# Ledger of designs, part 3: VH-VL binders against Stromal cell-derived factor 2-like protein (SDF2)

Target 1, 181 residues: Stromal cell-derived factor 2-like protein (SDF2), of Arabidopsis thaliana (Mouse-ear cress) (q93ze8)
Amino acid sequence: VEITYGSAIKLMHEKTKFRLHSHDVPYGSGSGQQSVTGFPGVVDSNSYWIVKPVPGTTEKQGDAVKSGATIRLQHMKTRKWLHSHLHASPISGNLEVSCFGDDTNSDTGDHWKLIIEGSGKTWKQDQRVRLQHIDTSGYLHSHDKKYQRIAGGQQEVCGIREKKADNIWLAAEGVYLPLNE

## First folded at step 11 (VH-VL; from f1 with heavy chain S102N)

Design k1
Fold by ESMFold2, fold request of step 14:
Structure k1 (fold): chain C 181 residues (1-181), chain A 120 residues (1-120), chain B 106 residues (1-106)
Amino acid sequence: as target 1 above (181 residues)
Amino acid sequence: QVQLVQSGAEVKKPGESLKVSCKASGYTFTDYYMHWVRQAPGQGLEWMGIINPDSGYTSYAQKFQGRVTMTRDTSTSTVYMELSSLRSEDTAVYYCARDSYNVGWYEDYWGQGTLVTVSS
Amino acid sequence: SYVLTQPSSVSVAPGQTATISCGGHNIGSKSVHWYQQRPGQSPVLVIYYDSDRPSGIPERFSGSNSGNTATLTISGTQAMDEADYYCQVWDYSSDVFGGGTKLTVL
């Protein structure tokens, strides 16, 4: 099944099976932006992300997402964009990944390059992909480093410039919009 | 071997701008962030900002926001730092310094430094 | 505006162990890096991530970090170790250096 613009998907971290998650809990210091974590459970309404094109492009709802495309990922429940910048992440000191903006406010910190592992031309469910942040060049990454207190049991999501097994993600559960002709 | 070679010493007048170059060699230029750090005579180290040479994206220390601009030229593996509206307090040795490969937020290799003197 | 504090100077006899402190609120939760700057030269990284040594740095350089204090330790101090030493952290979005410590070997 093709991933299309407008689809609402969960992104599963291949190695740990945790899903990309966010909710209205800001990071306690530094940016103050909405936190992004890996969530251990499958039943979680805060793990849905809407695939959106960059503003000013011609892609529309139902179009396939090509390898190498720059995309945005909107958190379905809070309407904020998956975001990164040159700030240290809370646990490992890597690149902070956050949610930022709203339906009408987005900047280049919300832009991610889709990299399909292997030779595929378009993004499909169960396909191994990386998401490389445009501004920082960091890959969306997670690992077995967990928050102790407020988000106990959730794991850190961050950006890392090195390609590693821990920056492979799969589109898992979701509402997949039909491919356009 | 990693080398960061900076442009030569300069003398500037108050109100002018300085522009220091830093040419990198011995590694893949776009794989590492670059810091700029300065040191006034007889003083400690002061961080000015960081650039991602891959994208050109920058983040500046609050003190220099609005006066500093960092750029790069990937074809020559060179980073530039420009500081405008110079004052005598801007007299310093200016260093470029490379961050680690997987963003360690420390400076593993330093340029030789560029002395910029601001005097009327 | 996170602040790192260092003593202005430390004196040690040749062959003795020098310790240089770097104070900061809850610095034990941060990664501390150390630089050596000999007179008239650029800084050189000697310790990163509290206790790791870059290639080419002798084993007599070591570091530790806990609570509110990080420490650079130089065992078997030699005349060539006479330099200024700076601690540094990345405080979320900003690089912060200590004021520097002049190590005198006499």
Scores: ipSAE 0.657, ipTM 0.882, lowest interface PAE 1.8, mean pLDDT 92
Fold by ESMFold2 at other seeds, look of step 13:
Structure k1 (fold): chain C 181 residues (1-181), chain A 120 residues (1-120), chain B 106 residues (1-106)
Amino acid sequence: as target 1 above (181 residues)
Amino acid sequence: QVQLVQSGAEVKKPGESLKVSCKASGYTFTDYYMHWVRQAPGQGLEWMGIINPDSGYTSYAQKFQGRVTMTRDTSTSTVYMELSSLRSEDTAVYYCARDSYNVGWYEDYWGQGTLVTVSS
Amino acid sequence: SYVLTQPSSVSVAPGQTATISCGGHNIGSKSVHWYQQRPGQSPVLVIYYDSDRPSGIPERFSGSNSGNTATLTISGTQAMDEADYYCQVWDYSSDVFGGGTKLTVL
């Protein structure tokens, strides 16, 4: 199944099977922006992300997402954008990944390059991909470091500049909008 | 071998701008963030800001916000730092310094420094 | 706004162990890095991530970090170790340096 612009998907961390998650809990110290974590369960309404193009481009709902495309990921429930910046992440001191903005406010910190592993031309369900942040060049990443109190059992999600096995993600569950033909 | 070679010493008057270059060699220029740090004569190190040479994205220390601009030219592997509205307090040695490959938030290699003297 | 505090100077006899402290609120939760600056030269990284040595730094340089204090330790101190030493952390979005410690080898 093709991933199209407008699809609402869960992004599963390949190694741990945790899904990319967010909700209205801000990071404590540091930026104070909405936190982004890896969630251990499959059933979670806060793990849906809407695939959106960068403003001012010609891509429209139902178009396939090509390898190398720059995209945005909107958190479905809170309408904030998956975001990163030159800020240390709370646990590992890597690049902080947060949710920021709203339906009418988005900036370059919301821009991610889709990198398909292997020779795939367009993004498909269960395909191994990386998301590289445009401003920081960090790859969306997670690891075995877990929050204890505030988001107990959830993993830290951060950015790192190094390609590693721990920055591979798959589009898993979701509502996949029909491919334009 | 990693090298950061900076432009030569400058003498400036108050109100002018300085622009220091930092040419990188011996590594992939766009893989590493670059810091700028200054040191007034006989004093400690003061961080000014950081640039991602891959994207040109910058973050500046609050003290210098509005006066500092950091840029790069990927075709020459060169980072630039411009400081405007100079005062005598801006007399310092200005260093470029490379961050680690997998973002460590430390300076693993430093340029030779550029002395900028601002006389009132 | 995060502050790192270092003593202004430390003196040690050749062959003895020098310790240079870097104080900060809850610094044990941060990664501490150390730089050596010889007179008239650029800083050189000697310790990163509290205790790791870059290639080419002698084993006599070591570091530790717990509670409110990070420490640079130089065992078997040599005359060539006479320099200024700075601790540094990245505090969320800002690079923070200590005020520096002048190490004198007598």
Scores: ipSAE 0.678, ipTM 0.887, lowest interface PAE 1.8, mean pLDDT 93
Fold by ESMFold2 at other seeds, fold request of step 14:
Structure k1 (fold): chain C 181 residues (1-181), chain A 120 residues (1-120), chain B 106 residues (1-106)
Amino acid sequence: as target 1 above (181 residues)
Amino acid sequence: QVQLVQSGAEVKKPGESLKVSCKASGYTFTDYYMHWVRQAPGQGLEWMGIINPDSGYTSYAQKFQGRVTMTRDTSTSTVYMELSSLRSEDTAVYYCARDSYNVGWYEDYWGQGTLVTVSS
Amino acid sequence: SYVLTQPSSVSVAPGQTATISCGGHNIGSKSVHWYQQRPGQSPVLVIYYDSDRPSGIPERFSGSNSGNTATLTISGTQAMDEADYYCQVWDYSSDVFGGGTKLTVL
């Protein structure tokens, strides 16, 4: 199944099987922006991310997402954008990943380059991909470092500049809009 | 052999701007963030900001927000720091300093420093 | 606005152990880095992440960090160790440096 702009997907961390998650709880330290974590369960309404193009490009809803495309990921429930910047992440001190903005407020900190592992030309379900943040050059990353209180059992999500096994993600469950060609 | 080679000393008047260059060699320029830190004569170290040479993205210390601009030229592996509206208090040695690989938030290699004197 | 405090100076006889403190609120929860600056020279990293030593830094340099105090320890001090020493943390989105400690080897 092809990932198209407008699809609402869960992003599964390949190594741990945790899904990218957010909710309206700010980081207690650091930026104070909405927290982003890895969630252990498959059934979670806060793990849906809408694939959106960068404003001012020609991509439309239903178009395939090409290898190397710059995209945004909108958290479905809170409408904020997956975001990163030059702040230390809460547990490991890597690059902080957060949610920021709203339906009408987005900046370059919301821009991620899709990198498809292997020879695929377009993004498909269960395909191994990396998401590299444009401003920081950090890859979306997670690891077995867990929160203990407000997000108990959830993993830290951060940015890492080095390619590692822990920055591979799969588009897993979701509502995939039909390919528009 | 990591080297950070900075431009030479400068003498400036109040109200002018300074621009210091920092040429990197011996490593992959775009893999490491670059800090700028200054030191007034006989004083301690003061952080000014950081740049990602890969994207050109910057973050500045609040004290310098609105006066400082950091840029880079990837074809020459050079980072620049410009400070505008100079005052006598801006007299300092200005250092570029490389962050560690994968961003450790510390400075593992430093340039030789550039003395900028602001006097009337 | 995070503040690191260091003594202005420390004196030690050659061959003895020097200790340089870096005070900060709950600094034990932060990663502390240390720099040596010899007169007229650029700073040089001597300790990172509280206790790790970069390649080329002598084993007589060590560090610790707990509670409200981080400490740089130089055992078997030598005349070449005479320098200013700065502690540093990354706090939120900026570097914070201590005021510096002048180590004198007499």
Scores: ipSAE 0.675, ipTM 0.887, lowest interface PAE 1.7, mean pLDDT 93
Fold by ESMFold2, fold request of step 14:
Structure k1 (fold): chain C 181 residues (1-181), chain A 120 residues (1-120), chain B 106 residues (1-106)
Amino acid sequence: as target 1 above (181 residues)
Amino acid sequence: QVQLVQSGAEVKKPGESLKVSCKASGYTFTDYYMHWVRQAPGQGLEWMGIINPDSGYTSYAQKFQGRVTMTRDTSTSTVYMELSSLRSEDTAVYYCARDSYNVGWYEDYWGQGTLVTVSS
Amino acid sequence: SYVLTQPSSVSVAPGQTATISCGGHNIGSKSVHWYQQRPGQSPVLVIYYDSDRPSGIPERFSGSNSGNTATLTISGTQAMDEADYYCQVWDYSSDVFGGGTKLTVL
């Protein structure tokens, strides 16, 4: 199944099977921006991310997402954008990944380059991908390092500049909008 | 081996701008962030900001917001720091310093330093 | 903003153990890095992540960090260790350096 702009998807961390998650709980240390974590359960309304183009481009709802495209990921429930910046992550001290902005406020810290592993030309469900942050050059990353007091044993999500097995993600569950062409 | 070679000493007047270069060699230039740190005579170290040479993205210490600009040229593996509207208290040795691989938020290699003297 | 406090000077005899403190509120939850600066030279990293030693730094350099104090320890202190020493953390979005400690070997 093709991932199109406008699709609402869960992003599963390949190695741990945790889904990318956020909710209106700010980091207690670091930036104070909305936290982003890995969530262990499959049934979670806070793990949906809407695939959006960068403002000022010609991509439309239903268009395929090409390898190498720069995209944004909007957290469905809170409307904030998946974001990163030059700030230490709370547990490992890597690059902090947060949610920031709203429907009308987005900046370059919300821009991610889609990198499809292998020879795929467009983004498909269950395909191995990396998301490289434009400003920091960090890859979206997670690891088996958990917040001790967060319910459900949620794990840290951060940015790391080196390519590692732990920066592979899959589009798993979701509502996939049909292709325009 | 890793080397950071900075431009030579400068003498400036108040109100002018300074621009220090830092040429990197011995590693992949775009894989490491670069810090700028200064040290006034007889004083401690003062952080000025950080640049990602890959994207050109920068973050500056609040004290220098609006006065500092950090840039790079990937074809020459060189970072630059420009400080405008100079004052006598900007007299310092200016260092470029490389962050560790995969961002450790510490400075593993330092340039030799560039003395900039601001006086009328 | 976050403040790191160091003593201005420490004196030791050759062969003795030097201890340089770096005080900060809840510094034990942060990663502390240490730099040596000899007169007229650039700083050199001697400890990172509280206690890790870069290649080429003698094993007599060690570090610890807990509570409100991080410590650089130099055992068997030698004349070549005479320098200024700075502690450093990354606090939110900026570097913070201590004021520096001048180590004198008598």
Scores: ipSAE 0.615, ipTM 0.872, lowest interface PAE 2.2, mean pLDDT 92

Design k1
Fold by ESMFold2, fold request of step 14:
Structure k1 (fold): chain C 181 residues (1-181), chain A 120 residues (1-120), chain B 106 residues (1-106)
Amino acid sequence: as target 1 above (181 residues)
Amino acid sequence: QVQLVQSGAEVKKPGESLKVSCKASGYTFTDYYMHWVRQAPGQGLEWMGIINPDSGYTSYAQKFQGRVTMTRDTSTSTVYMELSSLRSEDTAVYYCARDSYNVGWYEDYWGQGTLVTVSS
Amino acid sequence: SYVLTQPSSVSVAPGQTATISCGGHNIGSKSVHWYQQRPGQSPVLVIYYDSDRPSGIPERFSGSNSGNTATLTISGTQAMDEADYYCQVWDYSSDVFGGGTKLTVL
């Protein structure tokens, strides 16, 4: 199944099987922006992310997402954008990944380059991909480092500039919009 | 092997702008963030900001917000720092300094420094 | 903003152990880095992540960090160690340096 703009998907971390998750709980230290974590459960309404193009581009709802495309990921329940910036992440001191903005407020900190591993031209369900943040050049990353209090048992999600096995993600469950082409 | 070579010393008048260059060699320029740090005569180190040479994205120390601009030219592996509306307290040695790979938030290599003197 | 406090100077006899402190609120939760600056020269990284040494830094340089104090320790201090020493952390989105400590080897 093709991932199209407008699809609402869960992003599963390949190695740990945790899904990218957020809700209205700010980081206790650092930026104070809405936290982004890895969540262990498959049934979770806070793990849906809407695939959106950058405004002012030619990509439309229902278009396939090409390898190398710059995209935004909107958290479905809170409407905030998956975001990163030059700020230390809470556990590992890597690049902080957060949710920021709203339906009408988005900036370049919300822009991620889709990198498909292997020879694929367009993003498909269960395909191994990386998401590289445009401003910081960090890859969306997670690992077996867990929060103790704020997000009990949930894993840190951060950005790392080095390509590693722990920055591979798959589009898993979701509501996939039909392909236009 | 890793080298950060800065432009030469400058003398400026109050109200002018300074622009210091920092040419990197011996590593992949776009893989590492670059910091700018200054040191007034007889004083300590003061951080000014950071640039990602890959994207051109910057973050500045609050004290310099609105006066500092950091840019880069990837074809020459060079970063630049411009400070406007100079005053005598801006007299300092200005350093570029490379962040570690996979961002460690510390400066592993430093340029030789550029003395900028601001006097009337 | 976050403040790091260092003593202005430390004096030590050759061969003795020099200890340079870096104070900060809950600094033990941060990664502390240390730089040596000899007169007329650029700073050089001597310790990172509290206690790690870059390649080429002698083992007589060591570091620790707990509570509200990080410490740079130089054992067997030599005349060539006479320099200014700065501690540094990254605090949220800002690089923060201590005021510097002048080490004098008498």
Scores: ipSAE 0.704, ipTM 0.892, lowest interface PAE 1.5, mean pLDDT 93
Fold by ESMFold2 at other seeds, fold request of step 14:
Structure k1 (fold): chain C 181 residues (1-181), chain A 120 residues (1-120), chain B 106 residues (1-106)
Amino acid sequence: as target 1 above (181 residues)
Amino acid sequence: QVQLVQSGAEVKKPGESLKVSCKASGYTFTDYYMHWVRQAPGQGLEWMGIINPDSGYTSYAQKFQGRVTMTRDTSTSTVYMELSSLRSEDTAVYYCARDSYNVGWYEDYWGQGTLVTVSS
Amino acid sequence: SYVLTQPSSVSVAPGQTATISCGGHNIGSKSVHWYQQRPGQSPVLVIYYDSDRPSGIPERFSGSNSGNTATLTISGTQAMDEADYYCQVWDYSSDVFGGGTKLTVL
């Protein structure tokens, strides 16, 4: 199944099977922006992300997402954008990944390059991909390091500049908009 | 080997601007963040900001926000730092310094420094 | 912003152990880095991540970090170790340096 602009998807961390998750709880220390974590359960309404193009480009709802495209990911429930910046992540001291903005406020900190592992031309369900942040050059990353107090049992999501096994993600569950003809 | 070679010393007047260059060699320029740090005569180290040479994205120390601009030219592997509205208190040696590869948030290699004197 | 406090100077006899402190609130939860700056020269990294030593830095340089204090230790001090020493952390979004400690070997 093709991932199209407008699709609402869960992003599963390949190694740990945790899904990219957020909710209206800011990081307690650090930026104060909305936290982004890995969530262990498969049934979670806070793990849906809407695939959106960068504003001012020609891509439309229902278009395929090409390898190498720059995209935004909007958290469905809170309407904030998956975001990163030059701020240390809470557990590992890597690049902080957060949610920021709203339906009408987005900046370059919300821009991610889709990198398809292998030779695929367009993004498909269950395909191994990486998301590289444009501003920081960090790959969306997670690891088996868990929060002990806030969001206990959820794992840290951060950015790392090095390609590693722990920055592979799959589009898993979701509501996929049909491809335009 | 890793080298950071900075532009030569400058003498400026109050109200002018300075622009220091830092040419990198011996590594992949776009793989590492670059810091700028200054040191007034007889004083300690003061962080000014950081740039990602890959994207041009910057973050500045609050003290310098609105006066500092950091840019890069990937074709020459060079980072630039501009500081405007100079005052005599801006007399300092200005250093570029490279961050570590996986973002260690420390400066593993330093340029030779550029003395900028603001006359008064 | 976050503050790092260092003594302004430390004096030691040759061959003895020098200890340079870097104080900060809950600094033990941060990664502390140390730089040596000889007169008229650029800073040089001597310790990173509290206790790791870059290649080319003598084993007599060591570091520790716990509670509210990080420490740079130089054993068997030599005249060539006379320099200013700075501690540094990255405090969420900015670099913070200590005020520097002048080490004198007499």
Scores: ipSAE 0.709, ipTM 0.894, lowest interface PAE 1.6, mean pLDDT 93

